# Ledger of designs, part 1: VHH binders against FAS1 domain-containing protein YDR262W

No score or structure here was measured in a lab: all are predicted.

Target 1, 246 residues: FAS1 domain-containing protein YDR262W, of Saccharomyces cerevisiae (q12331)
Amino acid sequence: KNVVNLITFKDSNGKLHKRLAPEEIPPRLHNSQVNSYPLGYKGMRDFSRPAVNLDDILGTQQRKQQEFLAELSPLSLESKLSLVNEVQIFASYVRNDVETYNKVSDPNEDLIIIAPTNRAVSQLTLKPWQFPNNIDKLESDGATEKELDTAIQENISKFVRSHIVVYNDDKNSYKKVSPGCTLLQSIDFTESKKSDSETGGDILLKKEGEVYYVASSRDEKFHAVESIENGSNGVILMVDFTLVGP
Below, numbering starts at 1 at the first letter of every chain, in headers, positions and changes, except where a header shows other numbers; antibody chains are not in Kabat numbers.
F is the ipSAE of ESMFold2-Fast. E and O are both the ipSAE of ESMFold2, at different seeds. Each is the mean of both directions, binder to target and target to binder. V2 is 0.75 times the mean of E and O plus 0.25 times the DockQ between their complexes.
[cut] stands for letters that were removed.
The coordinates of atoms that the task and the answers printed are left out; those that the model quotes come from them. Centres of patches stay.

## First folded at step 1 (VHH)

Design b3
Fold by ESMFold2 at other seeds, look of step 5:
Structure b3 (fold): chain B 246 residues (1-246), chain A 124 residues (1-124)
Amino acid sequence: as target 1 above (246 residues)
Amino acid sequence: QVQLQESGGGLVQPGSSLRLSCAASGFTFSDYYMHWVRQAPGKGPEWVSSISSSGSTINYATSVKGRFSISRDNPSKTLYLQMNSLRPEDSAVYYCAREGRYFDYLSPEAFDIRGQGTQVTVSS
């Protein structure tokens, strides 16, 4: 049997609970000299909470396949994002935004990441750190180094947060527009809302046949998703375009 | 597609040495903490050893410490287990595993095991 040893304990109200025995957990030595080795992430995802399912979001009938793939992958989106060579420029911007990086690493989050390829980012006429704050103008206006750094970080954060959706199973995170087409709210859109009752979104997700498509809600120009990576806390949709640009 | 292929097992006498290899493909090998796990007939899986992405942090199960040595070669995407002073209780199918981090009451901490494993049998 590949059955773990579970121990039973009784709380103060007499209710029985189960836990993994400590000897079933493999040892992992934390090297105190490794400053980048995180200890602060939670050890378990709540498996009673449904995994992100693109077909459920779209209202199509392929839920079983997507949910099955999510259940099989133990890797977080942080790990997956770091491994996909085609999106390493975007991944580096995610790591530069501490708040977003913490969400991507958190097993209790559920995220949809629309990850632009290196090609898509490289083809922008301005780099993500150069807009929407006009860095050249700020420099010519005599901005201090601190003011420039703040503006650059705001540009990067907005770019990253425009490509990431925090999924929750309520009406505030998405709205089905039609069968197979759903309006999503990026983190950036959510942070720009004036109240929790506001609806709408900035990202369109569509499925036609077996192919997923993504567009900005502003231009509705759909681009095919090049590949899908499932993680323990969400999904990465790789696209050859950016949702925001100069 | 992630692939792990174990090799180097065999039938040996007690006290012998054996070197296991795990060839990895389909992922960035140098980004992952890697493990060896073994399973003897009629027993559950037993963790054997782990090695960090860079190779700087290494751990062993008490049962193999001092006899086994884990190593990795990131350019060739290969994980190794040098097994010395082999004992009959080391007989098992050995698997290499790519690390994940979560707990599940239906299984031990999830390791991504993809290969068929390599059989090690130690007998007189």
Scores: ipSAE 0.000, ipTM 0.101, lowest interface PAE 18.1, mean pLDDT 72
Fold by ESMFold2, look of step 5:
Structure b3 (fold): chain B 246 residues (1-246), chain A 124 residues (1-124)
Amino acid sequence: as target 1 above (246 residues)
Amino acid sequence: QVQLQESGGGLVQPGSSLRLSCAASGFTFSDYYMHWVRQAPGKGPEWVSSISSSGSTINYATSVKGRFSISRDNPSKTLYLQMNSLRPEDSAVYYCAREGRYFDYLSPEAFDIRGQGTQVTVSS
């Protein structure tokens, strides 16, 4: 059950080292009975702020009791990401983007995270740290180690931020296009100079029957949401595809 | 030069306790998630436990939950594994592992195993 692969690599000094493959890392759980953080979940949620409700975003039906109970979860999305084994590769990338990790951990944020499964990330022909900046080409062109690290960090940040929507109670982060179909703006969309010239969004969310679907607005190829995890500062929609790729 | 040095293994009877240590050097220990991994002869490696950089988030494999306790002391740059109620099935070489930082441009998501490990043998 907890058997993992060790890979061997040689560092610049010629010494051999072993590493665990990312997709084989089991979920991280916090202590069951004690929160050792001084303020718990980095502070107090403002209880007057309504939690994220997908049916409100889609305009499909009134809030159900089930969704209200999910809004009472004390665990942040950071904690929830650590618990869902199927998205651990994506969760590790989130931790590598400090600005985004801070939002995911913040009880004052409201986020929609579209989390690709380990399988979806593993199927990419390039890892998220290798695109859109071509790291191999930069290295062959004589980039310094600092320049490579910066390009890698930009790649990771862009991948992570393309999968996360900042939602708030005035609903400025989304635009309903029809009953049951809504256009969302990822963090990357709102921060990008090219995307900033547009008034639309980069993510489509829809509901057909009892199933939610997500697509990139660029190709409009909808994929079913495989599961939903609710946290104190938003929701995680697990999907078997990535919204951006090489 | 990142160094991880495991110690505290040995030959013990079933039901005994043993405490493993991992001395870290050459990096800022308090910035990293740390892990224990074990490997028995003829088996693949098995993840055992993890602890966050501050020590506030701790995880265990189901096979050791309730018997093993992971801890760390950031000032002394030391990771620990307290193993209680040892069973013959716990016999393995135990390794500590460092979770990769986001500035590792070759493999930012990988875990590092840098030591030779420490042998734990629980007699049948």
Scores: ipSAE 0.000, ipTM 0.233, lowest interface PAE 14.2, mean pLDDT 74

## First folded at step 2 (VHH; from a10 with L103W)

Design a10w
Fold by ESMFold2, look of step 5:
Structure a10w (fold): chain B 246 residues (1-246), chain A 124 residues (1-124)
Amino acid sequence: as target 1 above (246 residues)
Amino acid sequence: QLQLVESGGGLVQPGGSLRLSCAASGFTFRNYAMAWVRQPHGKGLEYIATISGSGDSTYYSDSVKGRFTISRDNAKNTLYLQMNSLKPEDTAMYYCAVDTRYWFGDYPTSLDYKGQGTQVTVSS
């Protein structure tokens, strides 16, 4: 029956407080005079850059109609995340990871966002801010408020960055495994630099027929992509599961 | 190297006007939103105005709305703040800054690059 999540923490003077969990804190509301420019650096997209095309990433024949429709999408992924009601919990976590949000707002990035639905996030046995750092254990072990906040932010960042792929950095972030199956590197995978271990990637993208599927490379349990939202700087693949969990 | 250089501050009487300038270099100026912030002596920084990269959108704090005007000249890589009807409470060090991408409550994460500042003193 929990309408909102509250957590108890102890300040440096030993006084107990309650506060909203990070997902219950709304993003800063801009008044009517503020637009999207203050949220990030909004240069113009180089119009010569092609839109993200999933068939190219998968190594299948490109479909001119899909590529054309992606190029006509006027809204950035930052805007699209705010509009897709089914992923608003995930979108709130993205906004709390400043470094990743900067990329989502950048018209000269190209991203693949694998966005778990609100249902997928809500069904986790722990919220994204509670793992992999065990927040309850840290609190019971006497962690300070600063230590708890740092651990919570690390949890949020890892969750967000495990679901987002940068397609057009100088490093190739994908590797075609076979026709219709490609291994992708999330931001979290790339930043960990585990080249001796788990070389290749942490996300599998597969196309069978006209349906796209996503899996973690760890378990290879494929889930169908429920919908695709095209933006000017990438694509959002909506899925009813999370790529990482407790 | 990214640089922001503020100028145009000084001593003025109440009701007076000043125009602040900020010369920008080392980055593609037209691509970035810019801000003016101020710091009264012994107090924290206050955002007072922002302007989009194109210059078409602006935002003002309530304390300066109607009296201050932010503008930019992208051909000269220069940001401006026209300050009219100055009051003693406008006395502060004024900085230009590249606009931050995110605020959460009262915990701003950064002001990416601000200049050295220019002092504005409003006194009889």
Scores: ipSAE 0.000, ipTM 0.110, lowest interface PAE 17.7, mean pLDDT 72
Fold by ESMFold2 at other seeds, look of step 5:
Structure a10w (fold): chain B 246 residues (1-246), chain A 124 residues (1-124)
Amino acid sequence: as target 1 above (246 residues)
Amino acid sequence: QLQLVESGGGLVQPGGSLRLSCAASGFTFRNYAMAWVRQPHGKGLEYIATISGSGDSTYYSDSVKGRFTISRDNAKNTLYLQMNSLKPEDTAMYYCAVDTRYWFGDYPTSLDYKGQGTQVTVSS
């Protein structure tokens, strides 16, 4: 696809301007990003850290193949996201959220990424940068370019962080409901918790037979995981839906 | 060491064509998204095209879409930019870069992730 999408907006003086939508432009680097490695953390993984294991998270005994593949997967999730053609739109949004992108590249983080397919993102009635803040209304209400950029960044970060779990086996990042069914806390859920002692979650992970399923905890509508990509610092679960939408 | 070496620049007349190459080494090229960035004399860096690691997804700035084509050959660890219908405003130093974040035209790309550059000059 060689066509790019443009956003047209009018400044406070009435002059029309154009800018690229996040999904059509390489990520913009602010001065604060100079403090982070854009391609992730280049150090060695701490070998004492346990690998992410879906069977341990679910409380099942089918970990033989996953552990073996994790040992043979030298690539970070950053690299894996770049290789999985079917999730490149989501990957572009991840790169636009600096804090999350740094974690995806960090060998000492462990992530579970629920990655919506290009089809799932493209079928949304609004693009991830357009909700929950109503960008069109902010623009018509006379918001400055800085105010619009902040609102767009908040929308992108919320979308991205609703699909990513920072796994930490010694913290309340998940709760096993039963063998083969676990509640997970997305980064967005963790940031919106009322207290640090809250043990619920916003993402359900279920295993039925040899197939994994994901749902939002709010509607419990399970969708099959289409593929699993193991990386050195976590796993990618590809799904044909988004966990949040307009 | 990570290295990116651009080549293929030169002087060309308006309406002409030129193909830039970027030889990559010191990292697993096929695993990373790549970009072409340009810097007109006395101006800031401008992202013009990006391509995913597999090559299946591309982005172009409005200033070059329809005229430039980004591609890659993962077997040769080489990134390409085919430039057609060149205009005097395309005159710039062209750099290949590993995918980094910047807001278009307002902020610099990190220099740690771009090559030495190759000059393209469009004049008659």
Scores: ipSAE 0.000, ipTM 0.115, lowest interface PAE 18.1, mean pLDDT 72

## First folded at step 4 (VHH; from a10w with F104Y)

Design w9
Fold by ESMFold2 at other seeds, look of step 6:
Parts: sequence; structure tokens; C-alpha cells
Structure w9 (fold): chain B 246 residues (1-246), chain A 124 residues (1-124)
Amino acid sequence: as target 1 above (246 residues)
Amino acid sequence: QLQLVESGGGLVQPGGSLRLSCAASGFTFRNYAMAWVRQPHGKGLEYIATISGSGDSTYYSDSVKGRFTISRDNAKNTLYLQMNSLKPEDTAMYYCAVDTRYWYGDYPTSLDYKGQGTQVTVSS
């Protein structure tokens, strides 16, 4: 059938929105479209790939192999995000960006997720779907439903992707600035740069003593990481601020 | 209160069949698209099948296409997954969910509307 189903709902601010039903935008995990895994099994991690280690990224201390014995069957970051109550608002935004959600679920990705707490997201003066595109203005200017949906999705994607780093073994995703301080590139930064030869980043990570700190490179205001959740395909750093805002 | 209760999992031999059910309550079931998702032990979640609120439209991942059939009975508030030609790689925890992917902002998502799951094990 060519019937398009739309679901109308109000957001927490009372604004009406429409969304295409899932039968028009079928769910796809990145790996479910192609068989890129050895032995033809989807979702299996290449175990030759080491886990993300923040101290290796920072260059601050020798990796501690004995901690591995406490992590016999770690859950994916997708599963971890689903279980960490303090970041459920951010987790809901991640699930609304299909490309990013697929990465979070992919056992052959390695991600650093800077997950703002529910408190941090709730304190924003605009919700992540309302900026940087001014949705109220687009609506008053007579934008079509498709134009509004596109602008809202762009806002959500930018917010989510500003908080997630795709780590890779060849160091393309980060640059050590000084001992114990490393500059990272979010997915949003990487997608926004003009060429692959551009350098720099939008996220600073540092360690002082045994505590990790994160800042936007724009303002360099460091916030302590409140907790770290390890998963099979990366780490979640819980923070009490957002890296981007209105 | 919204509830989703999966059932019908169990042990089955390769090539066998199994039918999963999901009893829904606490919301107007017919108004919402539903999904089956699965998670093999220690692996990521995979959305494997989706069905529209009316039941007129379905989608399947490539891993189950042609073998699995999603259906719903809106009079009984029940979602089904018929699983045929089962393979060892189908072994996973299976979850019923309200499919709210692509809903904007801070609204509930499919992972906030997921049941507790039912285990399917395909083994000789």
C-alpha cells in the first residue's frame, strides 16, 4: 500500500507535531542491510578490537588488565543507555536519530558518549528539538509539515551527535593537546567540517587525579564526569551539563 | 498503566517453529505501531519486525525476512510473531515494544515501552 500514516502528538510545551508511521520509514540497523560480519552473524563484535580505554586516549597511566576480570559479559552501550535512569531524556533523543542509534547498537563500533543527565537537559531554556533551527519561526512563516519535520530532525540529530565521539584505533577522532588533556571530535563536528584534512575538535577530555573532566572546546569550562558506564562497544561519561545549547 | 507481557518463548530445534505473543494493556493498542526487537546474549538489540496500528503495513529486517511474520489482533490487544525455519542465530531475548522511533524530542521511545522479554533458544 501507498497509504501514509501520520501520528499527531503534543510535546511537553503543547505544540502539535506529526511523525510518519514506522511502515513508511522502516527500522534498519546499520549491519542488518549488509552482512559485514565474519561467519555471517549480525551483531557479533570483532573480539580482536580492544575496548575503549580513556587513559590510553589521555596518555596518563598504564592500562590495568586486572579490571577485565570483573567484566565477563558487558552489555552494549544501547543496553546501558536503556538502563541508566539518570540519562533517559538523552537516551530518548538518541533513539530518535536512527543513524546514531544504529551506531550505539553496533558491536563493531567504539563510542565515547558524553551523556547529559536528565537535570542538565531539563534546565535548557529550549528543548533540543527547538534549536538551532527556530521551529516557532518556521511554523509562523508557513513551513510545510515536511519542512518542519526536517528542521526538527536536524535539531535532534545535531544535539545527539554533538555528544557522541566515534573512536577509532588510528587516532583520527582525537588529538592529545597536553599530558592528560585530549581534544575530541564529536560526530557533529566531523560531519560539519569542510574536509577530512581539517583538524581540531569540539570536546575536551582531561583527567586530574582519578577524576575525569569534560568541556566544550568553545568555552573550556570543565565539568566532572559523575559516573562512567562501560559497555561492549564503548563508554558512557555522565555529565551534569550539555555540550551545546540555545 | 501501560503493560506489555511477552510469552511463548522456549527451546526449539533448528528448522522448528515458535509463536510469540504480547499482551498489551493500559493504552489504546490499535492507535500505535508495534515492533518485535531481539537481543542475543551479550549483543545489541535488533529491531526485527514492525507493524502499523491498523495492521496494514509490515516491515522485516533482512535477517528474518521470509521466515518471520508479525501480526496483531486489535480486538484482543495482542501482538504476535510467527517464527519459522528457526536457526541457532535466532537465539535471543525477544521483546515486544510500542514502535515510537522517529517521535521527536523528549517523548517516550520504543525502549521506554518495551516488555520484560521472552527467551527463545534454538539448539540441538
Scores: ipSAE 0.000, ipTM 0.100, lowest interface PAE 18.2, mean pLDDT 73
Fold by ESMFold2, look of step 6:
Structure w9 (fold): chain B 246 residues (1-246), chain A 124 residues (1-124)
Amino acid sequence: as target 1 above (246 residues)
Amino acid sequence: QLQLVESGGGLVQPGGSLRLSCAASGFTFRNYAMAWVRQPHGKGLEYIATISGSGDSTYYSDSVKGRFTISRDNAKNTLYLQMNSLKPEDTAMYYCAVDTRYWYGDYPTSLDYKGQGTQVTVSS
């Protein structure tokens, strides 16, 4: 039994809710330090595994700086996500999805996190816990607190998992579309597909000139990556939009 | 702009002690985990100690555990490394680190450290 703090908020219809919103949960900096690498021995990263390299994923010519920059990034994506102030709302949602948070903390994962800024999340007309399951309708239909909690957790998990790609060395998580443009599969996409033979993806990554761009494959509206945070087990691409919305 | 300035290095005999400082500016220091890393001459970086933003959690590599102590003073925006029982293999350039931003390729790059580092040399 977990004890959770509740707050009151209004939805778009003016209805008051009492729910635990992830953005109200303070970040826990380094609460899994004993599992961090290179900072610990539990869950050590296999040193033979290469760092995530965006130019390899895109099929573009690499600069010779990739190896050196990986050596300078001692912190896991779990730590980096806690440190980047511009994405703290998204980071709080990630912490609410325990399975995904465990991947972010795992030194033997390699992740690409498409992290929406606080502004991008705040501009959504519904918060990530309110869609795609219609929480207001479930409440009006008499859903129990347990049913509402489950629906809210499903909404949060889908939002978080739509923004995170597990990159692995077998290359099944992506498909190069053209030089400098690659189709990626989010965790949500891979969990939703019916078979491993199913191809495609839900995220487009491209490089034009010196700028990286991200889009949903559904609308292909490309947005510039505003910054890249390199961690020991992957990269964070900060963007001023969300890949899924109401 | 983000700045990290290391100081306190020097030449010390085996078994000696040294205290490193890192002055931080250009970011909200208390919100960020910090680390000390070192680079022996001609070799790659070694991560040696980490401390949470609050200071409540620390981690040490096995090579320094029991001999080094990381600490921070959030009121002074300063990170410390107390090094005791120094050995010749501790000889390296020492950097404090926070890795807040990074761009790959021709994008601007923020490294885990921005200062010159501080040299620690343990020998007679």
Scores: ipSAE 0.000, ipTM 0.124, lowest interface PAE 17.3, mean pLDDT 73

## First folded at step 6 (VHH; from w9 with Y107K Y113H)

Design x5
Fold by ESMFold2, look of step 6:
Structure x5 (fold): chain B 246 residues (1-246), chain A 124 residues (1-124)
Amino acid sequence: as target 1 above (246 residues)
Amino acid sequence: QLQLVESGGGLVQPGGSLRLSCAASGFTFRNYAMAWVRQPHGKGLEYIATISGSGDSTYYSDSVKGRFTISRDNAKNTLYLQMNSLKPEDTAMYYCAVDTRYWYGDKPTSLDHKGQGTQVTVSS
């Protein structure tokens, strides 16, 4: 069972808080361990592949600011997630989903991570382990510990995978809807769509002026991207909301 | 220093109503989901109602759904619980808490995450 304990920290006003332990990662699942076996070689990126470029995805004019950051981004998204204080709760959920964490650490992936801030997660009425499977009801119905652990892991993985897009050059991870607005498919959407949908997506990315916006395709309620972090294998878009919720 | 102070408990008859209040200070109240948690004598803690930071979303346990209403006033840093149609089994100590259950099995482990509580007794 993946259990993460809270640790206490003191803010600038001397106030004590609880937060996720920053080093709660199984020792064998760190990037250095994953990349050690001969058949799982993840050492070097193919530099003939271009970096993820949001303006190419949107069909809009590129800002020199983002181009400069892309040229100076030697760190993987795995490293970038660990360093962005404002998304530490989300980062801990990513580390819990081994398959997704392997992609985040892989220099030959190209990812768009839409990372909710700590505030976005902290304000949720139910935390990502509690939905969409109703854990309270499973407990009251007498579910075994194994059944609970499976349902909880499914909840966390669905939350994480709903916020991450695997970008590829063949455009099967996105479709431009209009100039400056593109429909994206999260990992979770891609894994689920085999039953009901041939086309579509669950994430809207929009540029208006010089500002990027993200929405769930379900409600089309756009939120401004608060910051953009470029890594060697993709980009992190920090947002003040979650793409899926209770 | 994070501080949560509950008030409004007391003795009521079955079918009666009470409104609990929780004064919050020392943190950015609107950024956190808040919860009401109760503990019947000699039993464990039960999360009975939770409200999002904005106040737009709520969740209730089956034991109180339809009878209790959680609300918040972010301008006054105050959390409320309106309890209607009270039953003897609602007798418990009631606590205000910051909902920090980011992982299954998490609970308030510090007095600073819940108040000292307010007793609600429902008896004929």
Scores: ipSAE 0.651, ipTM 0.871, lowest interface PAE 1.1, mean pLDDT 80
Fold by ESMFold2 at other seeds, look of step 6:
Structure x5 (fold): chain B 246 residues (1-246), chain A 124 residues (1-124)
Amino acid sequence: as target 1 above (246 residues)
Amino acid sequence: QLQLVESGGGLVQPGGSLRLSCAASGFTFRNYAMAWVRQPHGKGLEYIATISGSGDSTYYSDSVKGRFTISRDNAKNTLYLQMNSLKPEDTAMYYCAVDTRYWYGDKPTSLDHKGQGTQVTVSS
């Protein structure tokens, strides 16, 4: 069944969060080789079984409990975003938008960040500060420094907010539209809609087999999610395309 | 390492045409938007045309729109600029660049401009 797997966990402040389920099991620290020093869900997969603990049900229970506790204490999305080298251009735009940066840093938020890779940004004919406001034209038309700075900030904020979904128990930002496919509203969509009763969305998320796919609702061209990073206040889905462009 | 080598410049009369080429190596060419940048003698750099990594999208400055055409061949790792209806104001050094302007005010790095560029001179 192609259903988006969301798990629920409770943070230290008692707030419930939902995120994409990790499929990996963290290795034991004392008796196992670590897959990597960072505790990432992709790097935590252990393909070998410890032979010494086959008949010890207490050892199995201890390993399960250790793995569960590690899963309960992930870093914030702000920390995760700064550590993922492949999305550092997008991360820099997020830090530039103070309202969005505050949400990414807020332990009481629950976000889905669809983070374009450095490659996805690098191939754009215009960079996110250049559209949709035409900055070259504004300069040539004699725009003041303040007008220019405002237009650039609007461009960057729209790009960033088109890639981030606020996902809370209220469900206004998250609507299942068919088996295995969910329509999401980005922050930009929510800020642009005419009324709170307006339905629809700008982002499609689906799962086929064990792979997640993302598309703009405008073109419905699905791209595989290349990596998933789970944080304490949401998830990061790494993609090789941008949801908005020039 | 990254290398960009421009060619095809020269002396032309006003109203004439030239085709510039840029051979790229040392990076995955199709992953990057590319630009043509010109520098008139004693003046700053001007981005005149850009093209997406796939080649599906282009952008032109008002100074060249309608007269110049940027294109790329990703199989040959080559960028092109077809320049028609040339004017004396088009006289400049022309450089091929990877468009790395991720922030307003960013300037080309030395890695974006290899070699001397190619001189275009439009005069009688």
Scores: ipSAE 0.643, ipTM 0.857, lowest interface PAE 1.1, mean pLDDT 77

## First folded at step 7 (VHH)

Design y2
Fold by ESMFold2 at other seeds, look of step 8:
Structure y2 (fold): chain B 246 residues (1-246), chain A 121 residues (1-121)
Amino acid sequence: as target 1 above (246 residues)
Amino acid sequence: QLQLVESGGGLVQPGGSLRLSCAASGFTFRNYAMAWVRQPHGKGLEYIATISGSGDSTYYSDSVKGRFTISRDNAKNTLYLQMNSLKPEDTAMYYCAVDTRYWYGDKLDHKGQGTQVTVSS
């Protein structure tokens, strides 16, 4: 059974597009010279900062193999997202959100990215630009091009920011709810928070045996993490579902 | 490699019914949302129904909601459109498509050759 991968192209206006492609055709990043720093961020990471460790976040104990691999990973999460074929649709949305892209590229950030696979996005009845703002309705109601562009950007940004956690000691980015289970706050959750006293989160991370699981806190339906990519400024957890949908 | 073949179109009287089928091959069908799109003669494309890869979620345009039902059989790699209460304005070429509109303004790149539906007395 063949697995079909997408090829990314840019149109004459610089807008990114995806097409179905055979798995054997590697993705190509058109106009890579547009970015002055294609292999990484120009700034250097402060090496005194500890690498993201999922077992520390979960409150579980394991041998420190994960920290060793993270210390040997010279590539930023921005670079890793560009190289992982299975998440290229999500990666393209991340690049579209300038604020988030800057965090993913920043060597002094520490991020947990819950990256939906291409199939997780491809199977959605509405794509991330179409919800929660109903773009078709806005068009039919006579919205201007500027109003449409704003609504589309809000949709994409909300989708992207719902899948990314900023890990830091100075902010409440996670809460351990039990050994091996932690409640995380996505960027979107943090930005939408109306009360400083409001505790909680929108993402559950759990470990059972050697496997990590992720769920939305809304439905608590856990999905196994399919793979983990370590970067210099955090970790990518690849999952077969989206944390938000139509 | 990717192929979509529509069938089931024809001539039908107003108020009648038709069932369209789309045979899919060359890709992992269950991983993709699918759509039915129609094009009246001399007019643009209209997305009329979409269905998630699993089949759990559907969306319809207002012009067909309540009259048309999209469904899929992932074991047979087949997409369906049940069309009831047909009207003359439903006359169009009907295409099945892989819904790869990942960005606003994306063109329909992965559709079949289409099947003609004509609603006339």
Scores: ipSAE 0.670, ipTM 0.870, lowest interface PAE 1.0, mean pLDDT 82
Fold by ESMFold2, look of step 8:
Structure y2 (fold): chain B 246 residues (1-246), chain A 121 residues (1-121)
Amino acid sequence: as target 1 above (246 residues)
Amino acid sequence: QLQLVESGGGLVQPGGSLRLSCAASGFTFRNYAMAWVRQPHGKGLEYIATISGSGDSTYYSDSVKGRFTISRDNAKNTLYLQMNSLKPEDTAMYYCAVDTRYWYGDKLDHKGQGTQVTVSS
């Protein structure tokens, strides 16, 4: 059961608000109260399925170290997101989108998470709950609490889903453009396209030398991946920018 | 530790101009969006302008759009607000703040002491 708490609070102006307050995920069932064990009792991955390999996706020379680390990482991407202090704001948004959070926790999914750092979110002029639905205008137009909650949830879900790719070896989620450059489809992109045969993407991934870069396909402004976290069900690429913004 | 100090407020006539400054210290200024927030006497806080950490993006409330300009100098850790075509309804205490509204309804936890702007005949 995924339980998300709803809290009531007063803002600086004394107005009462409600918001979803995703709690920290409890330790795996096998965990002691002081430690998390690597595997716990949270679902087992089918180890006959190959791990996500960025060099295969890019069509570049494989690095034995990256492949080996993926094979040795028993922790899910959900667990890895919870441990990376630099992305905790993004991780909290992921927990708020129950459908996506379930995928991140599922040992039989294969995901690429492009996780913006806390600094990438903190520097945004508008935060992910504020766009693309204009929440300030909805408030001034007298929107009900339910209408506001729906619009905020849509904003957060769109932000989260624009940063996560579901890998599929049937070439549904990515297309190699050239050696070292691949076009990816985020969850948000795939939910927006008109047919499954339609190709294209909203995210560019490239490798130059030993460094990986990510860009939005709209502006093609590449940013270096600052770190890579390998999990049992995919990888996290930490970046100092957001793929969508105001 | 974190410190925000506003200056440049005062008394001006309607139609006049004023430039506010905010000196920031104790944090990595360029990593955060900054905001100007005003509070008319006895009324609530209004976010009137925000600027991205890099300074490349800005956002304005409808009440000040076209009249006010937010800017920042990351080398000097300073935030600015150029206020033109001032109206009596602009009379308020003006605060600079770190925009940490990651969730709807988050409190304004990091603001300065404020500088008073009074627009009257």
Scores: ipSAE 0.694, ipTM 0.881, lowest interface PAE 1.0, mean pLDDT 82

